# Ledger of designs, part 2: VHH binders against DNA primase DnaG (dnaG)

Target 1, 371 residues: DNA primase DnaG (dnaG), of Nanoarchaeum equitans (q74mb1)
Amino acid sequence: MAKFAPVQYKYIIKAEFEIDGIVDREDIIGAIFGQTEGLLGMELDLRELQKQGKLGRIEVEYKRVGNKTIGTITIPTSLKAVETSLIAAAIETVDRVGPAKARFRVKEIVDVRSSKREYIRNRAKELFVQLLSKTAPDIEELRRELEEAYYSKQLIEYGEEKLPAGPLVEKSDEIILVEGRADVVNLVKHGILNVLGMNGINIPKSVVELSKRKKVTLFIDGDRGGELVLRNLLAAGADIDYVAVAPPGREVEELTNKEILKALKSKIPLEQYIKNLRISINNDENKEKYKELLSKVFDTKKAIVFDEQFNIIDEKPLEEIDKLPSAYGIAIDKILDNETYAKIKGKYQLILALDSNVNAQERVITLKDIQ

## First folded at step 1 (VHH)

Design a5 (framework vhh_lunsekimig_d3)
Fold by ESMFold2-Fast, scan of step 1:
Parts: sequence; structure tokens; C-alpha cells
Structure a5 (fold): chain B 371 residues (1-371), chain A 118 residues (1-118)
Amino acid sequence: as target 1 above (371 residues)
Amino acid sequence: EVQLVESGGGVVQPGGSLRLSCAASGFTFRDYALYWYRQAAGIERELIASISYGGSTNYVDSVKGRFTISRDNSENTMYLQMNSLRAEDTGLYYCATYDYLSEGFDIWGQGTLVTVSS
């Protein structure tokens, strides 16, 4: 209580990186924090864990080879193996440092306490032989493992895709649809048993089929990812009735019981949610110019780049989209997919497209948005 | 709205100097790393200089010792001082940043043209 020992780290994450650009130690650390934010929920946010002393200072060693920055990062953690592994995996999803492409790969997770556990194991055996019994496991760890197993055991697998679901998904007339397994676990833990999880952006056939038979509430964070999931669900033919949104800055997987109930009680009809999104775009003074540019590019198989005054600067066939200069915006005669986005990411502030299948960082306006 | 606006480009003789400016708005400038890119005709856009939020700087070998990147957090402006300019330095210069706090959005300026001619 009154005495605080120095933080003893349990694991050290060691990862290699290769960055296609000139970056600093601080840029690399910023990318790790920024791109992992929200991926593991608030309790495993790297910035907060570092503030709490559970995550140590990220150490970066690098050298430059031509225009590339190559090196290693070292991250000490006092977290358990499962949380440390999740953080390590999240770091591997970092694909940019600033505007530069990056690749991170975990080399190893070093268990700092392995030698101490080996000593304990050997010494415990000696002491056990002196006493006519018994091994002494970590009771608190066992309790947490039992609790996790209990809540996971309450989940069922739904459909051919074996989606994570609460036990009442088939029996309930209403379902709560969420993005992932962690969201399902959190809702089931708080007594919401009619919940179904998805593979995120990829819409399972079982979800579409079930949505036609049930009253569906889509429960999202309200960010661009949630909007994209909704668009993909609608494009796949899912019948969504309501949308519930987590509080600002909060993810479904980390919500308290009160926050879950408040969000679900405040659910709005799908039509109203879409109308609210469209009103935001419809009040844009440049809506008519967006329509004009999309009309000009429609059915041409070209992309057009334009300045802040919406004057066309250049145009090229879609196959040469990567050869277009950077500008204020680009209009493309296709659905914005990951392949096309990779070629134009970072070059424009505004993207106009026929539709979108990606969670773009830039503002994306589609034909649906301006109808 | 988050934006970067470049200025200071122009025509200069070989061996001359230019100072480019990049004015930022709509975000907390002091918390961001900032970058200068150059795109020559027929060449892909390349990163030439960077400055961290703490002021640490990095350069490609071709401009090291000739170009100096700096920032003024009170003015929300980043600079690129270009000295000993060569014909090979001709191109469009872009400033950029990466908004890690908004899930890593790439923010680009419109570009400013630098022409080094004899």
C-alpha cells in the first residue's frame, strides 16, 4: 500500500522493422501507438499501459540503408503472456511510419522470469519431497483462467463460418450484431445473450441470412470502421433495423454494463442513421461539385485529379492511376478497393468514388453519399 | 479542417538558395512529425527530409549538408532551407504529416515548384 517496488517486467517483445523511408525513433514510436490505438480495447491501449507503468519505454535501434530505415524495437511489459502476445500481434499490423511503408515482425517474446521459474520449480520439488505433498499453483491466475473459460464456454458457434455468438441468437427474435469475438464476449459477460459476431469487414453469409429472419441492431463504435461494416452489410443484402453506437472514444468490447444498456436504449432506426450521415454531406457547400466530378468520370474508366477550386488538373486511365500527380482530390470511375487505395493513399485529401470497400483515412464521398 | 500549405518555391540559379515554408492548420502542430517530399519529372515521389515532434532531423544522402529542415511550433510552420541548389533538385516539393492520433491519416500539401536553371 505505502510501499511501491520498482516495476518488474515479465516479458520483452522484440520486433524487427523495415521502413521504406527516412524516419526517426520518435516517428516509429508514434506509429506504434497511433496505429494500435483501439485495436485491443481501452484496457490494452499502449499509451495508457505505459502511463500505468505496465508497458516500459519502447527502445528503438536502427540504421539507414539507402532510403530505408531498418532496425529493432524492444518493449518490456509487466502484463500476462496473453496480453503481451496480443500487443505483439497488434504491433505487426503497423504498416506505415508517417507516409513511409513499414513492416514489423516479432522475432521473439523473451520471458524475463524463466530462470526464476526454473529455480522455483527445482526448489519446490525439493521442498515437496521433504513434505508429504503438494504443488502450489497461482490461485489468482487459476481464477482468471476459470472465469475466462466460463464466459467462453457460454459462447456458441453460429453458422457454417462458426461465428462467435451468444446462446440465444437462434431463439431470440432480436439480435445484436457486432464486429468481433471480443465484442461478443463483453456483451455475453454483461448478460446480453442474443449477440452475434462477424469477421469484421468481411460479411459472412450466415449473418445475411439470419438478418432477414430477425430484428437486427448493429452495435458499432461510430468510427469509419463501423460505417464501413454497415455499408458492406447493406451491400451484401443484410436487413439491418437499428444502429447502436458506443460512447465517443469507446469500443464495444470495453464497455461497462451501464454503457452497453445506454447505447442499446439509444439505438436509432437504420434510415435515421443513414439520413444523419447524408445530412452532414448534403450541407457541404461543394456537394454540387462532387456530383459534377463523379458525373464526368462515370463510365469513362478514368481517374480525374482536381485542385481545391475543383478545377481538373489531370486525368488518366484507371490502370495508370498511380501516375497521376498529388492534388487536393481525385475522382475515380470504380469502387474504391484495397488495391486501388494502396496506389493513391497519401496523395489526396478527398476521394470521390462510385462506392467504397475500404476504411480510407482520407474523406471518401461515393454516389450513395450524394444521392 | 486539417491541412498543410506550401510556399516559397520559384526559379533559382545553380548554387543559389530557397526557403520553403509549410503552414499547418486544424491540428496540434507541436505533437506531429513532419516531412518534405520531392517529385522530379518522371521520377517517383521521394522522402528527402523529416523532423520529429522533438526536433530531431533526418535527410537523404543527396541533400544532407545542403538542406536544413526546421519547425516553429508557435507559428505552426515547418521550413526547408535549401542551399547549394543543383539542377537535380528541380521538382515539386510537398510537405506532409501522418496523424497517428486519427488512425494514421496521411496529410499532404498541394506542392510547390522549385526550378533550378542555368
Scores: ipSAE 0.000, ipTM 0.143, lowest interface PAE 21.9, mean pLDDT 78

Design a6 (framework vhh_lunsekimig_d3)
Fold by ESMFold2-Fast, scan of step 1:
Structure a6 (fold): chain B 371 residues (1-371), chain A 120 residues (1-120)
Amino acid sequence: as target 1 above (371 residues)
Amino acid sequence: EVQLVESGGGVVQPGGSLRLSCAASGLTFSNYALYWYRQAAGIERELIASIYSDSSTNYVDSVKGRFTISRDNSENTMYLQMNSLRAEDTGLYYCAREFYGDSYHAFDYWGQGTLVTVSS
């Protein structure tokens, strides 16, 4: 014959008894059914609940001690907690087994599902971690985060303000100054150990004092926030020697080794940086002068070098561009390419060209810019 | 001859608002970056807000979301709207226009300053 799935019991009632007489298992079970009959209504009658499979077989373990029967009963139930508790209390009212006096006392009600809830809790945590891993950031980003945590331990505190610094800040004659702790961590991670960070919105006095004793390169983000930092440093009396700028839209704290090295190798003197900044803001004031100089070199195959008043200092054929002296600016009769730029990089504040195919550190003004 | 004049400073309660103005004489604001600096007792002078010729702006973190810099090139005037003022905002406020030239010690033309006091 077909077998039915076993009933899922939710609770187990465990009770102790002491009976003042010699009784058998059947006597004990009969007394429990008989004396609880009608106490909780027909729906919670123990005999009916057992018939319906909601109450399991009553297990009885007992020993005889003289004229007494002492033991325990175990009753499985698929009922709710409230109903199970009512049945447990009703069992405690059993005061006779046949002619013998009896006492029943519930010791515990075991929640069979507690182990399943604990398993679900633990397993859900494991599955959640697995799901999170599938939506986690890129592995390269995770590696960067772990490396940053490691290198943060190599930082020292500098000055009264306990500023974040690389271990060589005091020993080095040159300092790289950055805005914050995250910038310091990124530079230290990439082997730059003479870096000092500023904390907060005010320029620390330790930074100003150190800047007077060391050669300082200010390394700033490729946005207007960097200009704000520089102006605050100058207003506070700091002596800045060079400025290095991250690529446009990039922050120092996120730069790769290649980007850091490129920016630092491309650092420019403070005065040159300020001149470039003024040119970019005041371009319209000198538009006619830019036009005049570009018109003079156009179709000549020459380069013209000029001073801050836009007076021509020298001129040479493009083939001899590397022989021209350093000055305020240069105008060239060609598109600025990497080959030409390599020959003039760092020699001029302003480059005037027909067009440009390079990302120069200097201000580059082309024919399109002077329309 | 060249002069920047700040106005609008005064005493205000914490959480209050003030609007500072800066008017230029002998200078034009058009095509130049404009700045507001603040100096409090015992604190170094700091740049708190910038506005460029294209009207894009930049702020130091302590005032971001609370202060708004603006400009009117036709009137040669710039403004600093200060909201949600705090005790630490107390100080002398200076307006400045960038200098066109080759010396950074003449980097900005400065006003005389206007005092802002946030009272308890």
Scores: ipSAE 0.000, ipTM 0.216, lowest interface PAE 17.5, mean pLDDT 78

Design a7 (framework vhh_lunsekimig_d3)
Fold by ESMFold2-Fast, scan of step 1:
Structure a7 (fold): chain B 371 residues (1-371), chain A 120 residues (1-120)
Amino acid sequence: as target 1 above (371 residues)
Amino acid sequence: EVQLVESGGGVVQPGGSLRLSCAASGFSFDDYGLYWYRQAAGIERELIASISGGGSTNYVDSVKGRFTISRDNSENTMYLQMNSLRAEDTGLYYCARGKYRSSYYPFDYWGQGTLVTVSS
């Protein structure tokens, strides 16, 4: 036959050698065939495998340095991983080339198909999105359902809580932390593979632990206000580095590729985000009422409880703060510390204090915020 | 247009030092992980050092304690300080950008490479 089908190699064995003598390619190849003969049985004889096309031509690259020959050999194989590994190990037993001492060491075995599988995975995702973008408008819900189903299958479960995550959460030095599973699906759909989602009201232990060893960007919705989510994360001991915010009125789960990349590119350090929140408080219509209440409580050693219209309901000395009724808000004549917070936690939506040393779940406004 | 340009390569004696630079342009530098790869004759490119957008670093065992990766986000430049150089460190050194923020793979942009030769 004049024309043959191309052989498809599965693996490439790459090995280094150092030979204490002047030798040529043919000498090296001869030594490999000769010294491995019989070691692996007749079925894995290198010369026979090459005749059958299961072993490719041995490529040799070498440099002569004084009385030594040093270089690399490359051997393609169509054999399975086990057989390829046995052949690689057998090559390392070659200790002579003619009269010269030799050492061979396998540096790597390359899976030739690995890059092709990765290309297929990425390209299939792109083609699927393109196909869906050409779908008729009257089946738009079906498009969304198929797309979500497809990308949901690419998620992994992270930690004991089985949190939704992208496949690169463990491998990446940085993670994108989002509120829910739908957010994770949308980010993975758009190629953000280092994303981790939180489920439920409680901050998962896996999130707190991962945050201590990774750089964390918290990516929050533009319409929900991320203040409470951030406070809950910090109160749980999470180490947050950056904050990214979706456009106003938009949720992470519905963002386009362009919107996601723009938001992530515009991420800001945690400290700057907190500073920006304080600036927004200074533009609050209620700023003057906050000032009035803090001024009334200042240097009194009392706490004042008020309603949604900022009318004072009750007041007590700080020693009796636990006796005050629940209401919209409380103003205290002290720094909000863990001891005081434990007595008022969950009773108010707004806390006004001289300063704060705690990451409260409630909105806290201090003199520094309104000065 | 994204561009990565390496410099600082040269010929040095064993035990010597070199500092490689990777000058970046065309993207938000501090948002991306950056990597140093090297390629010796007959061997595929190997990752030797990485630095995340936030400054977290990783090294292969053969260069730990000898090489230091760093970045200057104000200058849009990444560096590789190489000390106690060995003959085995000879090769082409490439700068690469991660496709996803602070991830190590895949890479979407590479520099042209700078040659380091350690010989006596």
Scores: ipSAE 0.000, ipTM 0.080, lowest interface PAE 25.7, mean pLDDT 78

Design a8 (framework vhh_lunsekimig_d3)
Fold by ESMFold2-Fast, scan of step 1:
Structure a8 (fold): chain B 371 residues (1-371), chain A 121 residues (1-121)
Amino acid sequence: as target 1 above (371 residues)
Amino acid sequence: EVQLVESGGGVVQPGGSLRLSCAASGFTFSSYWLYWYRQAAGIERELIASINSGGSTNYVDSVKGRFTISRDNSENTMYLQMNSLRAEDTGLYYCAKDIGYELSDYYMDVWGQGTLVTVSS
């Protein structure tokens, strides 16, 4: 095969020049070939490389300013970076074009493939934005799915239960504990890599063990479910140091970077969170109704069930508590213990009791919580 | 008036040797780069050796170590010494010179008529 077949150029040498005279393209090219002859040895001679097709045609763009010729020269090469750089340096040694003084300076060497990769990167972004604009319906669901798929690949599995976790959970001295996998994904995508997720209805043993050797911040939603998660953790023996709460009505899995940082910066010690919770109960618009119902049942050895408006529906002695109908709530004249809870579990949304020894799934309000 | 004339081709057995000559006239021989090309049937013309005005040489890999290009500026003649010839070396051999400092193309200004080299048993 001949050596003159078309080649794919890998680099483009761009050089600027200033020549103290009126010259043409052919004069400039001739000077480059002539004055670089032999400088890099025969194998890298520009004339020879062009004949072999390894150096492309030299393109010259110029303008005349008074008696000077100024412009740029462009040289494509299929050579490796080292050889291309040597040729570029050799071109800078050209100091004459005919009788005129000249100066050549390499402006840049362009990697042809690098420019194509940059185009793809920029164009892909534009096309993605166009696609999002055309699918206005369900756009938030699509964005969430794409983000979850991408960032879930950065998660590790922690402990025997294979819990979703950020890569720094074991290495970090501080852990952010959240309820579920979607919460972990959201925190990881915002750079919080020491996050661990759990099953909100059952507290994993790995979580309890980890909490005894790490400083733990529980990051919960701004709703009733978050308070239940805290109660379950404490009942399971977890050592929680701080509580951070998402804004009211917001879930951890949907928070922005600003919301996450604000919530974590505003974390409070566990004891203060419990104190604040008691204050909130005391300021509840139904506080006087809770107090009234507990006062009515106190020292009666009975339980009373009530509707959503706090009207008494039925009452029975504690011995017959399992015979009371399901309703919005129940008030009992005793400490809520495991035996009593087994008889009423799942029948009421609200339990009012003198005290509680049980980790209940329902909201439990005791005399200690009222004033 | 510019002329390049090749000579020295012939029939030779594998492993044999030939010396090609390129006699130049009508230009200042010492000022130009000079080249040897070869062309076999069905194959594009291939640059095999070059020599610059200062006497520095270059070769295609397939002939490196076997062929030697040289020039004699006093005789206006370029040579190609071919040793250890192979069947693949069979072809028409051309000498050429460039057009000088205004070259803007891949191809040579002037070629000779060629000389035939046949390597056969």
Scores: ipSAE 0.000, ipTM 0.126, lowest interface PAE 20.9, mean pLDDT 78

Design a9 (framework vhh_lunsekimig_d3)
Fold by ESMFold2-Fast, scan of step 1:
Structure a9 (fold): chain B 371 residues (1-371), chain A 123 residues (1-123)
Amino acid sequence: as target 1 above (371 residues)
Amino acid sequence: EVQLVESGGGVVQPGGSLRLSCAASGRTFSSYALYWYRQAAGIERELIASITWGGSTNYVDSVKGRFTISRDNSENTMYLQMNSLRAEDTGLYYCAAELTYYSGSDYPEFDYWGQGTLVTVSS
């Protein structure tokens, strides 16, 4: 809804209220104006700001619940962030509506222009790509070269190693770390401005330092080179929080806007990525057998034990899991929790479960690990 | 800034009801789009329900009319009310929070995921 707010307003204050009495909209608005009068000086008087067009009409939505009136108020403002925040705080001081006790709490202050800027940015890129698809190949190639040159000029140099980076790398609390300059250019082109690239064969010290004070998502190609980059980063002492992976056979530098957003949306914690990588390395040829066993236990409320050839040896209801013999592995129809793990710890080399909340010493494979 | 903790999973009979909760720590998620994903054996994690910061809801056809997604921004909690449960509804349910709009001078937070909660519908 911020996207459809009046163009002249910069922010929308949204607040919730609870009033211990039966009141109407005019009572609520009157209390807001009356009780905030004089608190912020004459220059920020709400009535005067509304007359000047700097404060929009206060919208009130409410319902009765017994002898209480509860709801929300929405206030558009064209004032600066500081003045808007002061008015929002002043509204929270309203403690009465007529004779009734009242409480107001600001839920959010929406920057109307932020949502519109993001929409324009994404839509303009889509329209530009559509326009390019209608030109002759030679013209399209020339436009691509000019576009790439333009976005290269939007990059900054980060740190003593002069690494390629987007303009928001220092200001953002999160960074997207990529392998090379071409990856940075592609992400900046698609609106990812908090991206940092690595140059050369060694992990830069600036990257390691930055990773200790920022939340880092490593965005890699879906190939062996990406895995090596992660291993080198960890060996150098970098603090990586998430890993995002391009589709198999695709490079970050060639991804479309939709592919970039999908990959970032599908990012996984570093620990889970390492676990998945370990499973892939150690038992790739057995993936279909793990799927089969998990499918067999799914929705049965049982546990199944199996040998090294993945032949089922025995099965029992989950409440009798402790009665199952020791074997190569066990598949359970539940999330592996501490209580269940205590009953099977040390009896199996492999545990298959729907998910896991336990750091087990055995190899644990879940539905996430085999998808 | 947002961490999600799920609760409410369990075993239920066909035709029964179950309510999943997803509680956030840190800031309110009133500015976030909120999602429920489901993962069944042999199937990739799928989006089953969503609710935008404006309150608009969307559902996959198989749960439409049976499941209701809702949010309580004052309690930093999102819910999935599941009615008329079927065997095919069995799976791991994950909550997620996503900021879909660029809302400041910094890049938005894209995803926060819950740990997952198991729902088993069996006779």
Scores: ipSAE 0.000, ipTM 0.097, lowest interface PAE 23.9, mean pLDDT 77

Design b1 (framework vhh_8fcz_2)
Fold by ESMFold2-Fast, scan of step 1:
Structure b1 (fold): chain B 371 residues (1-371), chain A 122 residues (1-122)
Amino acid sequence: as target 1 above (371 residues)
Amino acid sequence: QVQLVESGGGLVQPGGSLRLSCAASGFTFSSYSMNWVRQPPGKGLEWVSGISSSGSYITYADSVEGRFTIIRDNDKKMVYLQMTSLKTEDTAVYYCARDYYDSSGYLPFDYEGQGTQVTVSS
């Protein structure tokens, strides 16, 4: 007694044939079952597989051309890819239909589920867009957050400040120094295990001490913030050997494996990086505007605030510097010291000063930078 | 036109043996797989054994494996079922059946003979 359960076919075997004789569909199907009998053992016998519902109905399309019968057969199967391929190959061994010579050639094996997966992919996108409100969380951001949480468990804490680090930071002779925890997670995710993050705005003492014992590559974002991090590290007495820079506008925390390897391969000695940085500042198209603003404020004992077009918005004596409005930039007629910086910190993107004794977060340009 | 004629059944005691025969006519016997199926009293048809057109591939139901042997002789157009170590559960009418192939594929048991009664009882 045959047991028939609902069968979901996974593959369709499509084969073409040419038979040197006049034959009917029944003859062709009979030859397929008869000629393949026993070739693959009992478990993969086509007759038994069809009885079990694992092989579907054989569809035959043919035409007679002179004394020949030519056409195609289509065979559904619920078997795995390997078993289906074996059956397809077995069908190619059919060399006769009754007394007539025959040739069968498999043209393709179609994965039935491939089309369903593509439909699901496309339909899911449509439904997701329909479901999203303007205030809904970004799905890519959520994926990144979950992934970062997973890799964060592989980090160790380094030094008294408990800085985020890869497991090989203590054992390796070389370290990759990055700005934050997210940068450490991304590098560890890509197999860079000798990475140390600073995890804050201030330069940790552990970083300065480690930099004197290890060969250090500073790996910074492709924006202006990276220059400030380097300046702060050098002012704190850190011994940096190389600088690696992410592509323009890209952050270390978002780089692919290829981008990370390219940046690290393209690392340059610290001295060369500083030289290049000085050349970049000297070639800044706004250099003449910086000179003009510093000349206007020089020997006035005032501070001048200006907009992105370098138009003066307001000016006040240095004693009243804290009363000036926030703007694009400020030019001051003094050396930028800690006391003065505390009064203007976070209010401007650009600070022009006669000189600087401060590790500022903002871009600072002095007279020596524009000579 | 197609004819299948079974013979060799009878009354046997448990542990006994019987040999069933099936004579085929009206079709190209050597082109078809042959089967033995049985119908116990008050139950549906149960497949017992099958043999390929060449005789190279043979299958048995789990309940008869090791006790029954299916044989064919294409020259004589005969298929046989040698039954040994018979049990009371083997009591049934035994039919010889031909495999059939059409455009939809394999269709089992399209032609059956009149059957032969096997009774296993003390």
Scores: ipSAE 0.000, ipTM 0.201, lowest interface PAE 15.6, mean pLDDT 79

